# Designs tried in a protein design chat: VHH binders against UPF0159 protein Ta1429. Part 17

Target 1, 206 residues: UPF0159 protein Ta1429, of Thermoplasma acidophilum (q9hib2r271to476)
Amino acid sequence: EKVRLIKYSNEREEMQKVLALLMYPFAEDASGIISRIKAMELSEASAILERIRDLRKNRRMKVGRPFEAVNYVFEVTTNYGAFRDLQRHRFLSIVRKPLTVSYGFDVPPIIAKMPDLSEEYAEAMKDAERVYRIIKERYGAWIAQYAVPFAYRYPVVFTTNLAEATYFIELRSTPQAHFDLRDIAIRMYNEIKSVHPSLAGIIKFV
Short names: E, the ipSAE of ESMFold2; O, the ipSAE of ESMFold2 at other seeds; V2, 0.75 times the mean of E and O plus 0.25 times the DockQ between their complexes.

## First folded at step 8 (VHH; framework vhh_3k1k_2)

Design s2 (from p4 with A33Y S59Y; at its last look DockQ between E and O 0.08; V2 from the best seeds 0.00; counts 0 for: pae E 21.3 > 2, unsure alone 61.4 < 65, grease 26.6 > 24.2, placed apart)
Fold by ESMFold2 at other seeds, look of step 8:
Order: sequence, then structure tokens, then C-alpha cells
Structure s2 (fold): chain B 206 residues (1-206), chain A 122 residues (1-122)
Amino acid sequence: as target 1 above (206 residues)
Amino acid sequence: QVQLVESGGALVQPGGSLRLSCAASGFTFSNYYMRWYRQAPGKEREWVAGISYSGGSTYYEDSVKGRFTISRDDARNTVYLQMNSLKPEDTAVYYCATEGDYVWGSYEFDSWGQGTQVTVSS
């Protein structure tokens, strides 16, 4: 699977955290806010989040820092070239791995539509795989990774939060975004929506 | 070409049950996360349920959890929504949805069916 949401907390608890942090600057008593929010109906909490969504008029208006309190762990598998660009978005990497040939490779669309070139591309990738496996057996994975073309997939586990995820998803889901990152962004959005449908509403400009 | 066709919507009494189907074609169905959305008159479309690529994980909006069950049949390229204990607030047009394929130099799009009307009244 290209994007998998591995870890998240139940939505009610996460919504209560966000609401408490949003309200705290306007209160003298943190315990009073926590009590009120704990007693709040889910529909009322969702309505507050929808009002916050409405205040965002465009994707350049970032979500507030309270949304950093909602954390996710994703496993993302994409070609290594796309992964390097993905990493620039400040996802916290939990796991660092050497490059490998075990997860297959992507074929660029321009190559895929030319049968003879596509066949030569696949043979080149298979040659690189063979070289990688020989080097790995003799000299280990860290050295062997230098034989891995960027088209090979690189699975990683990322920790992120809803504020960072919103920024990334809204930036990369547009038609102008690089197609690899757009696919990842849309899949991350759908994964968040599936487990946190109310909180995902803050991701307005998908 | 991606095509999604919902069916099974009907008028049903409160407390009743209904099973929606979504027949999919034009893509490798087993590779895609499938979702149900609904749209009540004058409201935005809202997510209802989702099912993972393998069918091993299912997810639900809180208001339908315990009442609705999403499932898929990869042999028939069909996703289902079993709706039990229906309430008037479940009245909406129900849509199934998926993502489109990536093409270099082209943007991605989400694909939606035409929808099926579910009405819970009387």
C-alpha cells in the first residue's frame, strides 16, 4: 500500500485537546475549560471546528498551532526521487533505512507509453537490482544502496501532526503539484478523513 | 474510464434497514480505498465510511458507527454499505468515491458516482 495510516488516537479525545488549546488563551481557569469541553457533545465540538474551517479563506491561511496536538504515524512507500522531495516538508522520520530494491520501481509515464523504451527501462532496473544484491551480499546494505536508481521505492515511517499534514496536503493536492506528491497528499487526506472525519474538515483546500 | 454506479437507495421507515451497492469499473478496484459520502439538501457532502484496499480495515463517521457496515467484494468490483437502525437524519443522496490514476503532466482527480437517494421518513 502506498500510504498507510499506522497510528492515530480516537477522534473525540483529539478534538477535545484541540478545543482546549484553542480556548485556553481566553480563560483564567484551565480546569474549567477542560470540564466544559469534556462535557461537550460531539456535534457541538464539530460545529466549532466547522466555524474555524470557515475562517480559512484560502490555503495560505495556516491552521492554528493547537492542531499540532493531533499526531499521526504514516507509512509511505514511493520512489526514492519523490521521497527526497517529500522529506523537505519537515515530516519527522522515525526510521532511517538504506535504499533497497525489495519494493519495486516506478516507470515514468513518458517511458511507459513507449513500449520499446519501457522494455529497455525495465531491463536497466533489473540490472541495477542484480548489482545491488551482489554488493549487498559481499559488502552490506549501506554500501549496496549506492547501486539503487531513484526510481526504486523507498518505504518510510513518518510522524506528523494535523497542522503540518494540512499544510502539506493543501500544497500538494493542487493540479500544479508534482504528480507523485499529489498522489501521496490525496491518499494521506483520505486516510485522515477515514479515521478523523470531523478533524479532517480543517483540511479545506483539497 | 473510471465509473462508479450506486444503487439500492429507497424510501424506508425509521429503524429500517437498507443495503447500498456501488459497482466500479475502469480501474484496478482492489488497489483502491473505497469510501461512502452523503449529501443532504442544502448541505456539503460529508464522509460516512471507508474501507481499506484489502478490506481489512473499516472506518466510520461517529453518527453511523455501530449502525452502518461497509464491505467490499473484489471479485465483483463492488463496495457495499449496510445501513441498519436508520434515522431521519440519514436522509441524503449517498455517493461512493475513489481516487483517479496518476499520469505524468496531468493532475489527479477524485471520482464520484451519480448517487442514490435514501429517504428515511414516516
Scores: ipSAE 0.000, ipTM 0.094, lowest interface PAE 20.2, mean pLDDT 79
Fold by ESMFold2, look of step 8:
Structure s2 (fold): chain B 206 residues (1-206), chain A 122 residues (1-122)
Amino acid sequence: as target 1 above (206 residues)
Amino acid sequence: QVQLVESGGALVQPGGSLRLSCAASGFTFSNYYMRWYRQAPGKEREWVAGISYSGGSTYYEDSVKGRFTISRDDARNTVYLQMNSLKPEDTAVYYCATEGDYVWGSYEFDSWGQGTQVTVSS
């Protein structure tokens, strides 16, 4: 699976946490906020989130810090070239592994359209795999990773929150984004929407 | 050559319904996001609705949310816009568009159709 959402919490509890943080600056004490949030109907909570969404006129208007309280862990598997671009987003915490040949490789669409070149490409990838395995046997995985072409896939686990995820998704789902990153962004959005449909509404510019 | 052909525009009374279609050719339709835009006389084109590849997610501009529904039929290479509870403010030429593949800073097939006229008046 190219994008997997592997950790998330109950949406109603996450909504209550966000709403409490949004309302705190306008309250005399915390007990009043907690009481109101506990009594709030889902429809009222959703309406507040929709108002926040509506006030955002463009992608540069970031969602507020209360949305940083909603956390996610993703596992993303994509080619190493796209991964390098992904990690440039400093708001994503990433756990890395050495590069390997175990997850297969991607064939660029322009090469896939040319049968003879596609065969040569696959032969080159098989040659690189053979060299990788020889080096790994003799010198270990960390040294062997230098033999792995960028077309090979690279699974990573990263932690983010809804505010950071919104920024990434809205930035990378635009026409200007590289296809691989755009695909990752849209898949992340769909994963969030499937488990947090109400909170996903703040991701406006998808 | 990427080609998008809109149809279904008509004159309709306020509160009425209309279904627009956009037939696509010249690319692998199922791989691409499809969007509807509209342009009222003297105004800039504005986004109306979008649908992801596979049809898993739909998105709407606030003024049409709850009234318009975007859908797609990948077997027929067609995207639809069901428009209910039409208002005079919905009067515009409606365009479908695809984003195409994003390759090295540009979309491979960033194309627009000729548009179809929707007029809402009594």
Scores: ipSAE 0.000, ipTM 0.088, lowest interface PAE 21.3, mean pLDDT 80
ESMFold2 (binder alone), look of step 8: mean pLDDT 78; pTM 0.788

Design s3 (from r3 with A33H G50A; at its last look DockQ between E and O 0.54; V2 from the best seeds 0.00; counts 0 for: pae O 16.8 > 2, unsure alone 62.8 < 65)
Fold by ESMFold2, look of step 8:
Structure s3 (fold): chain B 206 residues (1-206), chain A 122 residues (1-122)
Amino acid sequence: as target 1 above (206 residues)
Amino acid sequence: QVQLVESGGALVQPGGSLRLSCAASGFTFSNYHMRWYRQAPGKEREWVAAISYKGGSTSYEDSVKGRFTISRDDARNTVYLQMNSLKPEDTAVYYCATEGDYVWGSYEFDSWGQGTQVTVSS
């Protein structure tokens, strides 16, 4: 749910790297390309990115490899159930920690609207926390994590790139995506737009 | 010294319009991206819109897309936020911000204004 972009680089530098990599297959040498790109106005650079964006006709057409050169670090806190789906995206590099009861838990909207089920849900969460604390005291945090229901939040740091982020965002921002992953995808998209307004244009199918 | 000063906030009716301004000084304005953020009472500050240096690229948070327009006038060192079709949920203090040439944090920007209050009520 909480998504924070904690590391990114200057957009002009990132755009220049992407453009250099896009143009390299058609260049006689790298030095000439770099010089031309450094002289390029932002409006021209943005127009090139817009043309590349337009060539993508649907979400299944991936962005090119040059966009792997743009790197981000995100901190994401979501319930562990959603995290398990998130980690199946092979393009994200993830740094993890043990699951715990310390970050609270999410209540699915459908459960929150049903009073009888909400009471059972709350009691199950209290029981799980009690068991977690008993196991943690005796066997440590790594073993105790097995007592933590998937509704509990799991903070994690991702290192990813614009190509992987585009794929994830476009896949998971659709109405068919689980609401937790859709929220994460939209928040990641907004973070990228806030710091890289020109490069964010490549993320087309949101 | 870098200074960002927001203005134009007011009390407006739902469906109304406002134009916010952010006057910048103490740096070469045309070389920097500019952003608008807002903070409603009891809420965390949220990003609203961004515009690239020299213009040409803009981006918006989904809830304001189509209603808000960010623009810049590099000759007057000013960034604007045109807000149309205002809703009660747009009520917040609005801040402009910019980042420096070197990125070593993610969310913390190099410079912020003092903010201007926008209130949308009946």
Scores: ipSAE 0.000, ipTM 0.381, lowest interface PAE 11.3, mean pLDDT 83
Fold by ESMFold2 at other seeds, look of step 8:
Structure s3 (fold): chain B 206 residues (1-206), chain A 122 residues (1-122)
Amino acid sequence: as target 1 above (206 residues)
Amino acid sequence: QVQLVESGGALVQPGGSLRLSCAASGFTFSNYHMRWYRQAPGKEREWVAAISYKGGSTSYEDSVKGRFTISRDDARNTVYLQMNSLKPEDTAVYYCATEGDYVWGSYEFDSWGQGTQVTVSS
């Protein structure tokens, strides 16, 4: 699976954390905020989120630091080129596995348009897989990594929060973004929406 | 004991409509998100739709957006999936699921129903 959301928390609890942080700068009495948030009706909480959504006029207007309180862990299986592009977003914490041949490989679009070259490319990838498996059996996975072409996919685990995720998703979901990043961004959005339908509303420019 | 029971699956012609129901028991239904998934033969389970606790927000997978509507009745502990403009590609076993905490490694929910078959064919 290309994008998996592997850790998230209950949405009600996450909304309460965000609302407490949103309301604190405007609260006269900090000790009363917790009581107000616990008593807050879902419709009122959703209305606050909708107002914040409406005030954002473009992707450059950030959602604000209170949304950093909502955390996610994603696993993304992608090729090395897309991995490097993910790293350009330094607000995303990244942990990776060793390179491997187990997840298949991507064919660059320019090669895919040329049938003879596509066949040569696939054969080269199969040759690399054979070498990888020999080295892995004899010397282990860490050494075998050196035989893996960067077109092969591998899983990357990263931790992020809703504020950082919103920025990444809105930046990279545009038609002008490279297809790999756009696809990852849209899939991340759908994963968040599936588990946090109320909070996902803040992600406006998808 | 947490239980989820789906119903309403049927054979229907393309362009037709169905309404699926999922009756829930054994937990405080109104405090939990509910989701629908589907699984076609030989494919992995895919998310279809979600509804937040108390019905405040809904979301849909792109291929069903505008055709499917998720809703809930907290008084009857039931979540629904209204399926309109059905296509052959919607043929699958449909499952409802409730949110739960996840252990690192996979999207496993606390409970799942047994599923109801939807077949779109003429």
Scores: ipSAE 0.000, ipTM 0.215, lowest interface PAE 16.8, mean pLDDT 81
ESMFold2 (binder alone), look of step 8: mean pLDDT 78; pTM 0.792

Design s4 (from r3 with A33Q G50A S59A; at its last look DockQ between E and O 0.56; V2 from the best seeds 0.00; counts 0 for: pae E 10.6 > 2, unsure alone 63.1 < 65)
Fold by ESMFold2, look of step 10:
Structure s4 (fold): chain B 206 residues (1-206), chain A 122 residues (1-122)
Amino acid sequence: as target 1 above (206 residues)
Amino acid sequence: QVQLVESGGALVQPGGSLRLSCAASGFTFSNYQMRWYRQAPGKEREWVAAISYKGGSTAYEDSVKGRFTISRDDARNTVYLQMNSLKPEDTAVYYCATEGDYVWGSYEFDSWGQGTQVTVSS
């Protein structure tokens, strides 16, 4: 699995939280907001979210701070090169494992199109795997990780929120985005859509 | 105890239609999102469609959008998947599921049914 959504909350609860934050600036006090939102019909709640989505005319218009209240934890298994690019975003990396050969490696698209070169590339990766295993047996995983080429994959667990996820997904799902990041962005979008079908509507420019 | 029972799977010709049903018990059905997943032999289980609590919103995986329709009947505690224009690649065991709650370190959907086999002959 390249992208796994490992933590999310019930959508009804998340929608109520977002609506409360959207309404707070215009309310007399916070306690009154909660009562109104708990009594709100689903059709009214959905219409509010749809209206907010419609106001975004292009991807440069941010979804707003209230959507930062919807939190996710993802596990992404990707090569180390792509991971470095992920770190440029406001993701919080909770858990990182030592580099290893256990998750396989990626073949760059330009190499994958040339069978002879693809075979040579795979042999080089297998050579690195053999060296890694020798070093790991003798000196342990910490030292052995230095023998792992960047093309090998490893899992990273990170937290994000719906506002930042929207920004990342809309930025990296375009045809111009690097393949690895585009693939991650589309998979994150599908994961969010599967668990939060109403809230996922805010992710407009995919 | 939550139970989900899928039915309606069958052998169908390409281009045909089929309606799956999932009977739910052991929880307040109207308060929960319902989903359909499918799993072909040798492949990972994949999400197909979702419907929010009380049916206000639906979402679909791209390959089924426009062909499949998820719906729910809260009075009968049942979720449906209407599948039209079926293709050989739709062949899989289809699973009904309900949304889960917080799980740290593990991603598991709250409950799974036994599944129902859909086969699209080519």
Scores: ipSAE 0.005, ipTM 0.425, lowest interface PAE 10.6, mean pLDDT 82
Fold by ESMFold2 at other seeds, look of step 10:
Structure s4 (fold): chain B 206 residues (1-206), chain A 122 residues (1-122)
Amino acid sequence: as target 1 above (206 residues)
Amino acid sequence: QVQLVESGGALVQPGGSLRLSCAASGFTFSNYQMRWYRQAPGKEREWVAAISYKGGSTAYEDSVKGRFTISRDDARNTVYLQMNSLKPEDTAVYYCATEGDYVWGSYEFDSWGQGTQVTVSS
């Protein structure tokens, strides 16, 4: 539920599309590309992807433009602070819901380790919820979102492609990444791997 | 028309092993990725494992890694799930499926089978 992959295409079609784009610069005839791809064993296609993976020696080496052809739509439910950081990446947002108190809030790890402070934090969040509900009743949800602390969660739907997803996942799955973004990155990786096990191999530095 | 028939589900003690089978017909089996899903009581159906066509790549949900193995036999149009070190949390109806497009909770599969019940309890 924190990260849901809500749109993808079958892997066979996506692999064929990537291969066509990889071959295009070296082909004299575009119709010949389609014929060669149809004749290519899919095991050979998978082997090509593995060779590309092997050539990437570090996470700064991008996977290349042809992988932009593989598209995903994700729904991510996370706190506003993490969403703000997520927005700094080149994901395309499709739909963002207004801030609300309905999805609960996150407790930062340093606060969670201190029972006395964790309790005070939770009470502050409950106080903010009370204010939110008063404002919502009187002025509506759009205005009420100004009373929602950054720790509260909300869902966002965005599109991305395999090239950008690889960059984000490899950057944010490191132990040094902010814990919220690392968790999102790992979950995105697992979602992609679940539906595209061959293509997910390009995501090397997880 | 696509038909998928799961079998091999049983009642098993914790720590036990079980092998599930899925017989496929109505499509060119060797051209498609095959997948296993499961649905526990009161929960949504969740992905368990996937195997690319010709078996070149496999992927597993984190809780089953190292315990479950997906495999396929293209000559017999069959996909398998070997389940070892079974836990009560593995209790579910298990379904096989082909790969397909997915849009907002809807799979573009030709069919779901009836599934096969796996129960892991004392």
Scores: ipSAE 0.040, ipTM 0.557, lowest interface PAE 6.1, mean pLDDT 83
ESMFold2, look of step 8: ipSAE 0.000; ipTM 0.373
ESMFold2 (binder alone), look of step 8: mean pLDDT 78; pTM 0.789
ESMFold2 at other seeds, look of step 8: ipSAE 0.012; ipTM 0.469
ESMFold2 (binder alone), look of step 10: mean pLDDT 78; pTM 0.788

Design s5 (from p4 with S106T; at its last look DockQ between E and O 0.72; V2 from the best seeds 0.00; counts 0 for: pae E 11.6 > 2, unsure alone 62.4 < 65)
Fold by ESMFold2, look of step 8:
Structure s5 (fold): chain B 206 residues (1-206), chain A 122 residues (1-122)
Amino acid sequence: as target 1 above (206 residues)
Amino acid sequence: QVQLVESGGALVQPGGSLRLSCAASGFTFSNYAMRWYRQAPGKEREWVAGISYSGGSTSYEDSVKGRFTISRDDARNTVYLQMNSLKPEDTAVYYCATEGDYVWGTYEFDSWGQGTQVTVSS
């Protein structure tokens, strides 16, 4: 799978945390706020989140610090070029392995539309695989990774939160975004929506 | 103390039906999605069905889809598994679980109950 959500918490508890953090500045007593929020009907909690969504007029308006309390871990398998772009997002805590040829490679859409060029591209990738395997046998995986073309897929684990995920998804899901990151962003959105349908509503501009 | 108690398991003929119950206590039941798992002798525990905390979304393992129905009654803190058209391969100990955090491809569970034995034999 290109994008896997591999760590998330119970949605209702996450919603309650976010609401508590949103309301705390206006209260004298944290335990009183928590009690009120735990007693709150799901429909009432969802309505508050929808109001916050409605107040966001454009993607430049951040969702606010309370949404940083909702954490996710993703595993993304994508080409190294896209990984470098993903790395530019400052909120990521990334764990990586050496690059390898084991996950196959991507063919850019413009090349995929041209059968002759697509065949030449695939042969170049196969040549790179051969060189990688020779270097790995003699010098190990860490050195061999330098023979891996950017088109090869590469699994990366990263940690983010809902506030930063919203920023990334809304920035990179636009039609103007590079095709690799746009696909990742849309898939991340769908993963979050699947497990956190109420909280995913804050991701408005996708 | 979180407690999940499964019941309703029995010996049944192929093609028969059973309804399993899972009584929950020690946590706010309505806040949690619930799942059923099963474990046949010598096999790993496998997921069977799940239901969201609102009850609006259900999901099933492919081999039981169309035959099993998961449901919940928040007033009674109980999750049910209605099992129809039972087959010998459904023979297993059935466990309910509350969904904790999802970590590294699996759900965190604090404990498993004793389960309830379902046996489907001619």
Scores: ipSAE 0.000, ipTM 0.313, lowest interface PAE 11.6, mean pLDDT 82
Fold by ESMFold2 at other seeds, look of step 8:
Structure s5 (fold): chain B 206 residues (1-206), chain A 122 residues (1-122)
Amino acid sequence: as target 1 above (206 residues)
Amino acid sequence: QVQLVESGGALVQPGGSLRLSCAASGFTFSNYAMRWYRQAPGKEREWVAGISYSGGSTSYEDSVKGRFTISRDDARNTVYLQMNSLKPEDTAVYYCATEGDYVWGTYEFDSWGQGTQVTVSS
């Protein structure tokens, strides 16, 4: 799968954590805030998040620092060319492996629409696979990476938080973003929304 | 200590009804989604139904949909499974569980109850 959400926590606990951090500067005492948050109905908690969402008028208005407390782990499998752009974003950690031919390759949309070029492209990718396997057998996987075209897929695991995920998703879901990055951004949004429907509301400009 | 105690299992004729209860203690029950599982003799434990922490979202395994209803009472720290139109293939030990965090493609289960036996036969 291209984007997998592989770690997340209970939404109500995450919402309570965010709300406590949002309310703390205005509290008379900390124990009162914890009690209020624990007693808060889901509808009231959701309404506060919707109010924060509504106050964001454009993508440049960052979500507040309390949303950094909500963490996710994603696995993303995309072509290596797209990965190079993906890694420019601030994620908390990235775990990677050597390039290989084992995960298949992507065909650019413009080439996919041209059957003759699509065939030539696929043959070039198969030639690169053959060379990769020869080099790997003789010289090992690290050297064989040089034979892998950027079109080949490269799975990575990274951590992020809701604030950084919001920034990435809103930046890369625009029509101006490269298709590969836009697709990843939209898939990340859908994964978050499926498990954290209330918190996903903060991601406004998708 | 986290405890989950199932009750309400019995011997019932086909077409009958039972209501199972699961009393929870040792954690903040209202913050967690709850699930029912069952295990027939010689088979793996299988998921039956789930309910979100708010109670606003429920889900069911296809073979029980329309016959079983999951519900929760946060004031009593209890999750229920109402089982109607029972069939012999529903015979199993029934367990409740909490979801825990989702880690590496699966839910962490931090506790299993003892289970309650449901037997459906003529």
Scores: ipSAE 0.000, ipTM 0.327, lowest interface PAE 11.0, mean pLDDT 84
ESMFold2 (binder alone), look of step 8: mean pLDDT 78; pTM 0.791

Design s6 (at its last look DockQ between E and O 0.01; V2 from the best seeds 0.00; counts 0 for: pae O 18.7 > 2, unsure alone 60.7 < 65, placed apart)
Fold by ESMFold2 at other seeds, look of step 8:
Structure s6 (fold): chain B 206 residues (1-206), chain A 123 residues (1-123)
Amino acid sequence: as target 1 above (206 residues)
Amino acid sequence: QVQLVESGGALVQPGGSLRLSCAASGFTFSNYAMRWYRQAPGKEREWVAGISYSGGSTSYEDSVKGRFTISRDDARNTVYLQMNSLKPEDTAVYYCATEGDYVWSGTYEFDSWGQGTQVTVSS
């Protein structure tokens, strides 16, 4: 898939952790807050998160450091050209592997509509694959990656937290964002929402 | 100790309906997503359906979509699979499972299997 959420924790436990950190400044100790939160109904906890969401008037108002306690690992597969734009986001901790020909390549729409050029384009991509495989066998994957054209897809693993993910998603899901990054941002939002529907509510400006 | 007990499997005619139940104990049921799997003779176990901890998100394997419905009852620590319009290819032993978090589908895998319940769809 283009965006996979591959690491997350149980939402109730993560939500309790975030709420405890949000409430700590108003208590004399952590023990009292922990007991209060363990007794809290899910609806009450969700209402607190929605209140925080409503207080954010624009995406420049950060969600707060307690949300850094919720961690995610994503695997994102996109063409290498779009990946270079993704690297500009220093808030994402990237774990990468060498470029490869194993994930297929993208065909520009204008070429896809022209049968003769589509065949020539595919042949050029297969020629590049042949060179890649020769170099990989002789010199290994790290050297061979230099033979991979930009049109080939490039999977990366991103480690992030909910606060950083909120910032990235809200910045890149706007209509003004480049389509590839906007698509990644929206897919990340949907992945978080599917496993953490209550916590995802803090991501307001999608 | 985590225990999952499936029930409700039976012999039914094609087009029939069954409701499977899975009673869970030994963990905080309301905190975990639940899933159904099935295994036909000589085949690998395959995922069938899943439901989030809140019940708000459900997902289904394409061949059962529109025919099967997963649901949960947190007061009874039970997950259900309502199976309608049953076909002979639905014949299998059905298992429920829970999942934890770990790197390639979550952070921790909660690998608990019950004995399963046999569903046979025979003309």
Scores: ipSAE 0.000, ipTM 0.117, lowest interface PAE 18.7, mean pLDDT 79
Fold by ESMFold2, look of step 8:
Structure s6 (fold): chain B 206 residues (1-206), chain A 123 residues (1-123)
Amino acid sequence: as target 1 above (206 residues)
Amino acid sequence: QVQLVESGGALVQPGGSLRLSCAASGFTFSNYAMRWYRQAPGKEREWVAGISYSGGSTSYEDSVKGRFTISRDDARNTVYLQMNSLKPEDTAVYYCATEGDYVWSGTYEFDSWGQGTQVTVSS
């Protein structure tokens, strides 16, 4: 899978947390707000979130800090170029694995236009794979990664929250965004919507 | 040399449908993502839709979402744009492009643009 949502929490609990934080500045007592939120029907909670969505007129109107309380862990499998662009989003915590040959490689467009160079490129990638497998068997995957060309794809894992995810998705789903980042952003949106359909409504400008 | 040939543009009434085709040659089509752009007279070219090299992911500009569908046929080296519920605002020359999104440096380069195909939506 190019984008996997691998960790998330129950939506009702996450919605209650967000609503409590949204309402707290207008309350005299925190325990009273928590009691009201726990008694709230899902449909009422969803309606409040929809009103907040409607107030956002454009993607530069960021979601508020209460949405930072909803956390996600994603795994994204992509080439090194797209990873470098993804990594420039400093709001996301990113961890990575050693490079590997298991996910295939990309061919640069300038090389793909030249059949002779494209063939040489593919043979070089095959040679690198052979060396990687020899080193991995004898010395392990961490050492073997030094034999993996950067054209190979690999998975990265990052933790984010709904506020940051909204910002990233709305920024990178625009026509001006590079296609690979736009593809990742849209897939992240669909993963969130699949597990958190009500909360995903705050992601308006996708 | 990379060649992209768009076809299927026509004059259509509002609410009508068209299917655009883009025949590609001169490169390994299955290795590249494909995109559709459009340009109305006096305006800048704008992105419309994209499809990943595997065909597993598609994306659309907000104004065409739900009305346009991009697809690809790797056996025929062709990308399609199915356009439904056409509006006068969709009037433009439509271009396909390959962006070369499979780069190891994080930089992408357009290889070629075709001549485009004219879509006109009027009564």
Scores: ipSAE 0.000, ipTM 0.113, lowest interface PAE 17.4, mean pLDDT 80
ESMFold2 (binder alone), look of step 8: mean pLDDT 78; pTM 0.783

